# Ledger of designs, part 34: VHH binders against b3qqe0

Target 1, 332 residues: b3qqe0
Amino acid sequence: MKINLDRTSSGFCIGVQGTIHVAEEKLNQSGELYCLGDVVHNEVEVKRLEALGMETIDIPAFEELRDAEVLIRAHGEPPSTYETARRNNLAITDTTCPVVAKLQKTAKMLHQLGYQVIIYGKKIHPEVIGINGQCNDEGVVIKHPDLSDEAEIAPLDLGRKTALISQTTMDVPGFYELKKNLEKLFAEHGHRNPGTKSGEWMAVRDIDITSEKTGGRAMPELVYKDTICRQVSSRNGKLRDFALANDCIVFAAGRKSSNGQVLYSICKDANPHSYFIEDVDEIQPEWFVGENGKPVESVGICGATSTPMWLLEKVANYIGKTFGDDSGNPDA
Short names: E, the ipSAE of ESMFold2; O, the ipSAE of OpenDDE; V2, 0.75 times the mean of E and O plus 0.25 times the DockQ between their complexes.

## First folded at step 10 (VHH; framework vhh_8dlx_2)

Design q01 (at its last read DockQ between E and O 0.74; V2 from the best seeds 0.65)
Fold by OpenDDE, last read:
Structure q01 (fold): chain B 332 residues (1-332), chain A 118 residues (1-118)
Amino acid sequence: as target 1 above (332 residues)
Amino acid sequence: EVQLVESGGGVVQPGRSLRLSCAASGFTFDDYDMHWVRQAPGKGLEWIGNIYWSGSTFYNPSLKSLVTISRDDSTNTLYLQMNSLRAEDTAIYYCARVHIEGDEFDYWGKGTLVTVSS
């Protein structure tokens, strides 16, 4: 029996992994750590970290906290959080995802350069709050790419140089739809980049603040930057192929994981011999017996984006030891 | 307080159609992904489909041709249209909200029972 573990499409994103890793290290050292907001939306993982001494706190609790260490999670925080920390003599362990950190920096620079910053995203989302904080909360947050929400677009200044960015977890089609609609709106108002007939906005890769300040090549007045994290978009196709490539699939996730339920359904559709588990105690011996009464030749193990890798490894090890022939080291 | 209330369940004959409703209060669908799931007697949870905050829908491939999810923002109600019902569609049906920061269901209704019987 060959055990195949999907390490590419399963597990936490790199940002969340980084946060968890740092949290573990800190907890191993001190035995206690405050975390501002939920580090991850997985109950099993949260409980594990709590057992190690992590305490999740909200904003009101954070504001009252003094002389403590606080972990900032992958979503990041606005400048006001850091100011509060300073005022309250809190030691900050900042695990902001590098992608988010870069985005925040981008927003800040654009704002400093005098751009109206449009953020494609959800206003109530912590990431957007952090990004907008870098713009002194003067950013224009738009969630409806068709510009149908009058309240969202009311603050727009159509004569002002403007930059469009996105929350990292937003959809790519929506972002570009928004871009097109903004292009149209601004063009109709008579605001266009020079040399553009239709008023296309220009993509910016790197923002050169120095060039702008020193009279070098000025950035266009209307710009956009695709700041969407694409790590998640390719996972569905790969998962189907993975399911087809194995005789049996064991899918590990929390039952309350929406992503888990969706991905499992994809697996099951591709391979009817797919089984959902939360933990190893749910595994049934009959799953690994083929129609011919012989052991299956291959077992695929996969999970949701919120499934910790240690759990998947645990499942792999369990199956290998319990049902595998002596030879199946998943790491070979 | 966030509340989800499913309705529209009952006893139906095979081949018939049924529309379930989920009335939401305490929040608006505009910011949240909503899912329909079901649980048959003695079986695990089965995912039916979802409607994203954007209004886009995604369905279980095995059920795609048989179900349609929609929402009415004016009444803050979610719908599940089911066609060509079979005995195996007998289950308690739930609407569930996804947490704004993650992928976990943070709120569920009490469910509505659908029984498909001749």
Scores: ipSAE 0.661, ipTM 0.920, lowest interface PAE 0.7, mean pLDDT 91
Fold by ESMFold2, look of step 10:
Structure q01 (fold): chain B 332 residues (1-332), chain A 118 residues (1-118)
Amino acid sequence: as target 1 above (332 residues)
Amino acid sequence: EVQLVESGGGVVQPGRSLRLSCAASGFTFDDYDMHWVRQAPGKGLEWIGNIYWSGSTFYNPSLKSLVTISRDDSTNTLYLQMNSLRAEDTAIYYCARVHIEGDEFDYWGKGTLVTVSS
């Protein structure tokens, strides 16, 4: 029986995986580490890391800390957090996801160039708070692409040069719907980029906004950059394909996981021989017996975005040792 | 103070339809993904489906043809439409909110009882 572990569509995104890895390495070295906010919103992982010596702190506790090491989570922090760390002599281990870090740099550069920055995103989300901090909190946060929320659009100055960016986890169709509606709104006010027929805004690359790279040419008045992270954009389809490619699916997640329920529903819809577990003690031998009474030919092991890879590996090892042949394959 | 209050339960005959409501207060409702979950007597929790803040939905494949989840962000209300009710649909029905940053349910309603009986 072949055991296939889904390493591409299961588990934490690369940014969160990196944060957990760094936390583990620091804890192995020193036995203690402060983390500003929950390192991940998965109670099992937080408790595991706390048992290794991690202490989760909030902003008030962070402001009182002195002469300590603090981990910054994958979603990043506004500049004021780093200023507090400097003043308090804190050693920052910064695990801001590279995609988020680049977005913060883009937002800062656009703001420094004099752009009114529009952020497609959820105002209360920590990622947006961090991005807007780069804009001196002057960014206009819009969540409704149809511009139906008057309070969201009230701060807009339609005559000002303007840039549209996005929180990395927003939906792509909504971003482009917002772009189109902003193009119409600004054009109706009489503000268009020179040389465009429809009032379209100019797409910009990061190198285009750097003054040295741009060669001193004036940037267009109205620009956008699609800053949505594509790491997760096709996960549902990839998981469906994985479920179809195996005779039997063992899906590992917590039953209180939102993503766990949705992704399991995708597996089960694609492959009726899908089974949900929280841990290896829920595995039943009859799952691995095919219609002909013989072992199934393949077992796929996958999980939610909140499922740690170590749990998936534990499941794979258990099934291989308990129901499999003498596979010693180290790359399984 | 976050509150989720389910309503619309009661005794209903097999084959009928029923619409449940979940009134949300104390938070910005249209930022959050919402779920419906039920618990039949003596059984564990069964996931029914969700609706994302954006309005897209996923359903338990066993229930997909029988249920529809919707939301009205102007009234901060989540809905569950159930059709062709059967005795096995007797359960306490809960709405649940997903944490803004995370994956786990952070608030639950107290539930509303649906009893399907002739």
Scores: ipSAE 0.634, ipTM 0.875, lowest interface PAE 1.7, mean pLDDT 87
ESMFold2 (binder alone), look of step 10: mean pLDDT 83; pTM 0.834
OpenDDE, look of step 10: ipSAE 0.597; ipTM 0.892
ESMFold2, fold request of step 23: ipSAE 0.583, 0.500, 0.555; ipTM 0.851, 0.806, 0.851
ESMFold2 (binder alone), fold request of step 23: mean pLDDT 83, 83, 83; pTM 0.834, 0.834, 0.832
OpenDDE, fold request of step 23: ipSAE 0.493, 0.486, 0.535; ipTM 0.850, 0.843, 0.868
ESMFold2, last read: ipSAE 0.577, 0.538, 0.585; ipTM 0.869, 0.831, 0.845
ESMFold2 (binder alone), last read: mean pLDDT 83, 83, 83; pTM 0.830, 0.832, 0.835
OpenDDE, last read: ipSAE 0.512, 0.525; ipTM 0.861, 0.867

Design q02 (at its last look DockQ between E and O 0.86; V2 from the best seeds 0.00; counts 0 for: pae E 2.5 > 2)
Fold by OpenDDE, look of step 10:
Structure q02 (fold): chain B 332 residues (1-332), chain A 118 residues (1-118)
Amino acid sequence: as target 1 above (332 residues)
Amino acid sequence: EVQLVESGGGVVQPGRSLRLSCAASGFTFDDYDMHWVRQAPGKGLEWIGNIYWSGSTFYNPSLKSLVTISRDDSTNTLYLQMNSLRAEDTAIYYCARVELEGDEFDYWGKGTLVTVSS
């Protein structure tokens, strides 16, 4: 019996994993660490880290904190957070996801170049707050891709050079819908990129932005950059494939995890021999017996985005020891 | 205070259609992903589908042909249209909100019972 552990489409995203890893290291060294906001939206993991000495604090508590170490989470923080930290003599452990950090830099550069920055996202989301902070809070946050919310579009300057970016966890279809509608809106008001008939906005890369910033090639007036994280958006398809590639699927997640329910349904649809568990004690021996009465050849272990990898590994190890031959490399 | 209140459940005959409603208060749907889930007697939770804050929908592949999720933003009401109901569809149906920054359900309705019986 081969045990296959999904390490790519299950568990925390790379950014969150990085945050947790750093948190653990710091806690092992100092025994105490403040975290500004929830490090992860998993109660089990949060409790685990708290048991190690992590203390989750909110913004008001952060503002009053002095002479302490504070972890910045994967979604990042606005510049004001760092200013507060300096003022209060706080040691910052910054675990901003590299993707988010790059996005923040992009937003900052666009803003510095004089672009009106439109952010496809949720205004109240911490990531968007951080991104908009890089724009001196002058960014225009749009959540409705159909531009149906007048309050969201009211601050738009339709004559200004403009750049569209996105919160990393937004949906790809929505982003491009927004792009299309913005193209139409701006074009209707006489603002178009030169040489375009329909007023298409032009895709830009970081290198293009940097080039303009350094006095190189000028970018078009109306630009967009797809800054959506594909790691998160591609998980459904990957899990389906994973489910198809194994005889049996053991899916580990919290029962209250929406993502868990969704992803499990995908697995179940792809492979009827998919089983949902919260912990190893729920595993049944009969799951690993094929229709022919022989042990299954392969067992896939996967989980939700909120499922800690250690839990998946625990499940894999349990199955291997209990039902499998020691020969299954979960990393294969 | 956030509240979700399901309604529209009852006893229906096989083959019939039923529309469930979920009235939300204390928040607006355009900020949150909303899901429909159900729990049959003696069974675990089954995910039905969701409507994202953007209005896009996603369904359980096993149920996709039988269900439609929609919302009315003016009344802040979520709907689940179910067609061709079977005995196996007997369950308590819940609407649930997903937390803004995570993947967990942070608020649930009390549920509405749907009984499919001849």
Scores: ipSAE 0.431, ipTM 0.832, lowest interface PAE 0.9, mean pLDDT 91
Fold by ESMFold2, look of step 10:
Structure q02 (fold): chain B 332 residues (1-332), chain A 118 residues (1-118)
Amino acid sequence: as target 1 above (332 residues)
Amino acid sequence: EVQLVESGGGVVQPGRSLRLSCAASGFTFDDYDMHWVRQAPGKGLEWIGNIYWSGSTFYNPSLKSLVTISRDDSTNTLYLQMNSLRAEDTAIYYCARVELEGDEFDYWGKGTLVTVSS
C-alpha cells in the first residue's frame, strides 16, 4: 500500500511556519516567551507552544509589560508597537512575514512621497492597522469596491496624488473593481495621470517607488500596487487532483476549521472514499481494505491550511505501521 | 454580544423548497464570512456552503445545484434557499461566523429544524 502525504497544498504558509519555528527555538532556549496575540490561528498549535512556556498577551498587557521578550507574529505590527517596546525595554523577536513587511515598507514610502494612500481592506484587521500605522493612520481604508459606502470614501481628497494598495488577503476581482471605480471617480473630478485621457492609474514596481528619492523620473500622480498574496489561491484544484490520484483519502483537520470543511468537501466530491479525522484515534481499518480483501493500493493524506504538517506525518506513520507492511515508508 | 438566530424551519414535503434566515447582531456583519452547516439526527456536521464578506459564494459540490446562499448586509441577515428537498435533508441547520483572523467558526446559531416528510 503506497502512502502519499500532501506536503505542498496542506498546512500553514511559509511565513507562519517560520514564526512557529522561531517560537519553538526561543522556548527551547529560555522556556519563556510572550507573544502579542495568538501566534497562529490554530488552537492545537497555540496550546502546544503554551505547554512549552509561551504566554499569549493582548495589547493592554503588552503596554504594561517590562523587561521581557516578546514575539511579533507573522501579521506584523504598526510602528507604535515597536515604540512601546523600546520604552518598556522589551526584546522583540520579529517574525513579520516578508510579504507583509514589504507591504508596510511600500505604504511608508508612498506616504513619505506625499501620496494619499488608499488601502483595500478591512479597517479592523490587524494587517490593515499595521499598514495604516506606516501612513501615520492617515490612510483611507475602503472595503466596498463599488464605493457604495459613503463614509469610506468621504475622507478622500480627489485632487491629491494617490496610491492604491491592498491588504494581502483581499480578493483579486474586488481589488480591480475598486481600481476601476477609483479611476472613474478621480477622472470625473478632473484628476488623471499627466498625458492620459483614460484615467487609468499606473502600476507601481519597487524600482518606480525609489526613483524620486534618487533624483530620477517623477512618479505618476495616480498609482496602484496589487499587493494581494496568491500563494493559497491554487489549493482547491491541487487538492482535487490529489484526491483523484489516490484510492482512499484521509483528511486531517479540526472540525471547527472553515477551510477544513471547504477542502474536505472538495476531496469527498472527487473521491467518495475520503474520510475526515481530527487525529489517528478516529481512523477505521475498513477504510483501507478493498472489496477483494486486500489493502487499497494508495492512501492520500492531506489537510487544511491550518493543519500542522507534524499531524499529517503522525497520521502517515500511524497508517504505515498499523495497516502497512514492515518495509513501508509512511512519508513517501 | 454576538448573536446568530436561525429561522424558517419546519415540516415540508419532499420535492419542495424552503428558505432559511439567520439574523445577526452584535458585530459588523459585512466584515465577516458566513457559513451554513447542518446536522442530521445521529450524524456529524455537514458543511453546506459559505458566503464571503464580499458576497461571493462557494458551495459543497454535492449540494451545489440544490442550494443558494445570499446575504443582505443592510439588514444583517444571511439566507439559505434549499430546493428539491429530500428526506435526507432533514437536519438542524446552523449559521456560523468565521473569526476575522484565522480559519475557525467562532459563533454559531442555535439552529432551526427542517423535517422533510410526506
Scores: ipSAE 0.483, ipTM 0.818, lowest interface PAE 2.5, mean pLDDT 86
ESMFold2 (binder alone), look of step 10: mean pLDDT 84; pTM 0.844

Design q03 (at its last look DockQ between E and O 0.90; V2 from the best seeds 0.00; counts 0 for: pae E 2.3 > 2)
Fold by OpenDDE, look of step 10:
Structure q03 (fold): chain B 332 residues (1-332), chain A 118 residues (1-118)
Amino acid sequence: as target 1 above (332 residues)
Amino acid sequence: EVQLVESGGGVVQPGRSLRLSCAASGFTFDDYDMHWVRQAPGKGLEWIGNIYWSGSTFYNPSLKSLVTISRDDSTNTLYLQMNSLRAEDTAIYYCARVEIEGDEFDYWGKGTLVTVSS
């Protein structure tokens, strides 16, 4: 029996993995660590970290905390969080995702250059709060790409040089729809980039922003930067293929995970011999017996985006030891 | 307080259609991804599909042809249209909200029972 572990389409994103890794290191060193908000949306993982000494705190608790170490999560925090930390003599372990950190820097620079910063995103999302914080909370957050929400667009200054960016987890079609509609809106009000007929906004890179900031080439008045993260977009197809490539699928995730339910349904559709588990104690011996009464030849182990890799490895190891010959390399 | 209230369930004959509603309150409805799930007697949770905050939909491949999910943000209502109902579709149907920061269901309705019987 060959055990195949999905390491590509399952597990935490790189940002979250980084956060968890740092958290573990800190906990191993100090035995205690506060985390501002949930480090990950997986109960098993949170409990594991709590057992190591992590304590999850909310904003009110954070504001009252003194002389402690606090982990900042992957989605980042606004400048005000760091100010509070300084004031309260908190040691910050910053695990902001590099993608988000770059986005924050971009937003800050755009704002410093005098751009009205439009953020495609959800106003209440922590990432957007962090990004907007870099703009002194003067950013215009738009969630409806069709500009149908008057309250969202009310603060727009249509005569001001303007930059469009996005929350990293927003949808690409929506972002470009928003761009198009903003182009139209601004053009209708007489604000267009020079040399453009339809009033197209111009794509800018970090190097362009930096150049202007340092006194180099000036950017156009109306610009956009696609700041959407593409790392998670292809997981569904990969999982389907993975499910098809194995005789049996053991899918590990939290029962409350929406992503888990979605991805499991994909696996189940592709391979009817797919089974959902939260932990190894749910594994049934009969899953690994083929219709012919012989052991299955291959077992695929996969999970949700919120499933820790250690759990998947645990599952793989358990199955290998309990039902298989030790010869299955999960990394093959 | 966040509330989700399913309605529209009942006893229906095989082959019939049924439209379920989920009334949402206590939060900005259009910020959230909403899902439909069901649980048949003695079975585990089955994911039906979802509608994203953007209005895009995604369905369980096994059910895709039989279900349509929509939302009315003006009334904070989620809908599940089911067609060609079978006995196997007998279940408690739940609407669920996905948390804004992650992928977990943070709020559920109490569910509405759908019984498909001759």
Scores: ipSAE 0.498, ipTM 0.857, lowest interface PAE 0.8, mean pLDDT 91
Fold by ESMFold2, look of step 10:
Structure q03 (fold): chain B 332 residues (1-332), chain A 118 residues (1-118)
Amino acid sequence: as target 1 above (332 residues)
Amino acid sequence: EVQLVESGGGVVQPGRSLRLSCAASGFTFDDYDMHWVRQAPGKGLEWIGNIYWSGSTFYNPSLKSLVTISRDDSTNTLYLQMNSLRAEDTAIYYCARVEIEGDEFDYWGKGTLVTVSS
């Protein structure tokens, strides 16, 4: 029986995994570490790190903390957080993921170049709070691509040079719908890039922004950069292919995980021999016996974004030890 | 105080349609992705589908031809339209909110019972 573990579409992203790794190293060294907010949105992982000595604090507690070490988690923080840390003599362990860090830098550079920064995103989301902090909180946050929320649009200065960026987790079709609607809105105000028929905005890359910032070729007044991360959006298709490629699927996730429920429904549709577990104690031996009474030829093991890889490895090891060799061997 | 209240359940004959509502209060509704899940007697949870804050939907592939999820952000109401109801659609139907940053359902309604019988 072949056991295939999905390492490409299952488990925490690289940024979150890096945060957990750094937290573990600090806790192994000193036995204590403060973390501003929940280190990860997984109760099992939070409890595990707290048992090692981590203490989760909120912003009011952070403002009063002094002479301590604080971990900044993967989604990053606005500049005011770092300013407070300097004032309070806090040692910052910054685990902001590289994708978020790049986006914050992009937003800062556009703002410094005099652009009105529009952020496609959710205003209360921590990522957007961090991005807008780079714009001195002057960014215009728009969530509705059709511009239907007049309160979102009211802060816009249609005569000002403007740059559109996005929270990394927004939808791609919505971003381009927003771009089209902004092009129309600005053009109706009489503001468009020279030589454009419909008032199209220029797509810019990091090199274009850096070039203008360092005295090179200037960008036009109206620009956009598609900052949406595509790592997550391809998971549905990859997971379906994985489910089709195995005789039996064991899907591990918390039952309260929304992504877990979505992804399991894809597995179950592709392969009716898919089974949902939270941990190894839910595994039934009948799942690994084919219709002919023989062991299935392959078992695929996968999970959600919130499923730690160590749990998937635990499941793979359990199945291999329990059903993969010496099947039916009695204990002494 | 966050509240989710389902309504519209009851006894319905096979082959008929039914629309469930979920009234939301105590939070900014259009910031949140919302889901419908159900639990049939003696069975575990079955995910029906979701609707993102943007209005985009995704459905359990086994149910996608039979259900439609919509939202009205002006009235803070989530809807589930079910068509061609079958006996196996008998369940308690829940609406659920997903937390802003994570992926867990952080608030649930008490559910509304749908019984499909002739």
Scores: ipSAE 0.522, ipTM 0.850, lowest interface PAE 2.3, mean pLDDT 87
ESMFold2 (binder alone), look of step 10: mean pLDDT 83; pTM 0.832

Design q04 (at its last look DockQ between E and O 0.59; V2 from the best seeds 0.00; counts 0 for: pae E 3.1 > 2)
Fold by OpenDDE, look of step 10:
Structure q04 (fold): chain B 332 residues (1-332), chain A 118 residues (1-118)
Amino acid sequence: as target 1 above (332 residues)
Amino acid sequence: EVQLVESGGGVVQPGRSLRLSCAASGFTFDDYEMHWVRQAPGKGLEWIGNIYWSGSTFYNPSLKSLVTISRDDSTNTLYLQMNSLRAEDTAIYYCARVHLEGDEFDYWGKGTLVTVSS
């Protein structure tokens, strides 16, 4: 029996994993660490970290905190958070996801170049707050791609050079729908990129932005950058393939995990021999017996985005020891 | 206070259609990802589909029943249209909100019972 552990499509995203890893290291060193906001929306993981000495604080508590170490989470923070930290003599452990950090930098540069920055996202989301903070809170946040919300559209200057970016966890279809509708809106008001008939906005890269900033090639007036994280968006397809590649799937997640429910349904559709568990005690020996009465040849272990990797490893190890020959390297 | 209230359930004959509603209060749908899930008697939770803040929808590929999820932002109401109902569609149907920063359901309705019987 080969046990295959999905390390790519399951578990926390790279950003969150990084945050947790750093948190653990710090806690092992100092025994105490404040975290501004919830490090992860997994109760088991939060409790684990709290047991190690992590204390979750909110913004008001952060503002009153002095002479302490504070972890910044993967979604990042606006500049004002860092200013507060400086004023309060707080040591910041910044675990902003590299993807988010890059996005913040992009937003800042676009803003500095004089672009109106449209952010496809949720205004109340911490990531968007951080991104918009890089734009001196002058960004236009739109969450309705059909532009049906007048309040969201009201602050738009249709004559201004404009850049569209996205919150990293937004949906790809919505982003491009928004792009299309913005193209139409701006074109109807006489604002188009030169040489375009329909008023298409142009895709820009980081190198393009940097070039303009440094006095190189000028960017078009109307631009967009797809800043959606593909790690998260591609999980469905990858997981389906993973499910197809194994005889049996053991899917570990919390029952309250929305992502878990979705991903499990995908697994189950692809492989009817998919089983949902919260912990190893739910595993049934019958799952690992094929229709021919012989042990299955392969077992895939996967989970939701909120499933800790240690749990998946625990499941893999349990199955290997209990039902399999130790010959399957889950890391292969 | 955040509240979700499902309605529209009842007893229906096989082959019929039914539209469920989920009325939200204390928040606006357009900020949140919303899901429909169901639980049949003696079975685990089954995911039906979801609608994102953008209005994009996704559905369980294994569902045999035709389902459509929609949202009315003016009334802050989520809908689940179900067509060609079967006995196996008998369940308590829930609308659930996904946490803004996570992938967990943070709020659920009390559910509405749908019974498909001849």
Scores: ipSAE 0.572, ipTM 0.891, lowest interface PAE 0.8, mean pLDDT 91
Fold by ESMFold2, look of step 10:
Structure q04 (fold): chain B 332 residues (1-332), chain A 118 residues (1-118)
Amino acid sequence: as target 1 above (332 residues)
Amino acid sequence: EVQLVESGGGVVQPGRSLRLSCAASGFTFDDYEMHWVRQAPGKGLEWIGNIYWSGSTFYNPSLKSLVTISRDDSTNTLYLQMNSLRAEDTAIYYCARVHLEGDEFDYWGKGTLVTVSS
């Protein structure tokens, strides 16, 4: 019987969990830590960290703060935040998610190469503010993929080298709809990559964006990079796929959690052999016997966005030891 | 402040159609992913589907042929169109907003009851 733990679409995403872990370590050590903005989008977790000594501050408070330690959350910050920190002698604990940090570097590099950077995203979102800061706030932020918002597209210079990237948490269909509509718009203006039959833009991964620095091939005029993180933006679909991929699902959450019950309903709809628990004492041996009387071949373990990873690991270990072969699996 | 108000519920006969509305106020509606969820009497919550700010929709596959989610960002209104209603569709229908910076619901409406009765 194989036991599969959903580490990607259950619980807080890995980037946010890393931020929480670092905050806990700092608070255990010093008993105090400022956090620029809400550390996570969960009131229970924020209150827990505040009880340990964390204080959430806004930008005005950050600008006045001196000689203190400040945590930068997973979404990252624009360069100006780090300049203020240096000016105010602040000790920065930077937990910017590696995915976001790489996206910021990509945006900066494209901007330095002379590209007009288009960001599929929400202008007010902290991640977009950080990314656009790498573009000296000259990025064109578009939220409506059909280009129906004239104010969003008004800043576009259709004759300029252009790169499309995305906030990591946007929807995938919207990104590719935007790409298609931009390709059409630029082509109607007479701007295409040479050799492109339909005016298509080139994926950044298909080219070396440093080639112009080394004397390689010239960069294309029009490029894109799908920077959407599927762990965050596709959770319901991934949860459904996970449920379909296993013979039996054990879903862990609080019974009073409406988010948990909705996510459980997605599992149950995909796999009728889904079972809700709050903890291991609710697990029934009958769940692991197939309708043909033979043991199920796989058990998937997942939970809600607020389900702690340690609980999911506890459930996986319990099932593995109690109902499995109990052999030397490195991950169990 | 943030308000989500469902309306359009009531008693309908099997086979008929019904359109539910969710009036949103107190926030920039077109920044948000919105969902419909229902709860039949004595049962757990059931996810119906969602709609992004882009207009992209995803549905519970068991309901996909029966429902359509749409939004009108000029009137800050979310819609659920239900067709070919069955007794099994009797439920309280809720609209819910996904947090701007996360993927969990942060606000729910009070719900509107739909009763499908012959």
Scores: ipSAE 0.442, ipTM 0.773, lowest interface PAE 3.1, mean pLDDT 86
ESMFold2 (binder alone), look of step 10: mean pLDDT 84; pTM 0.838

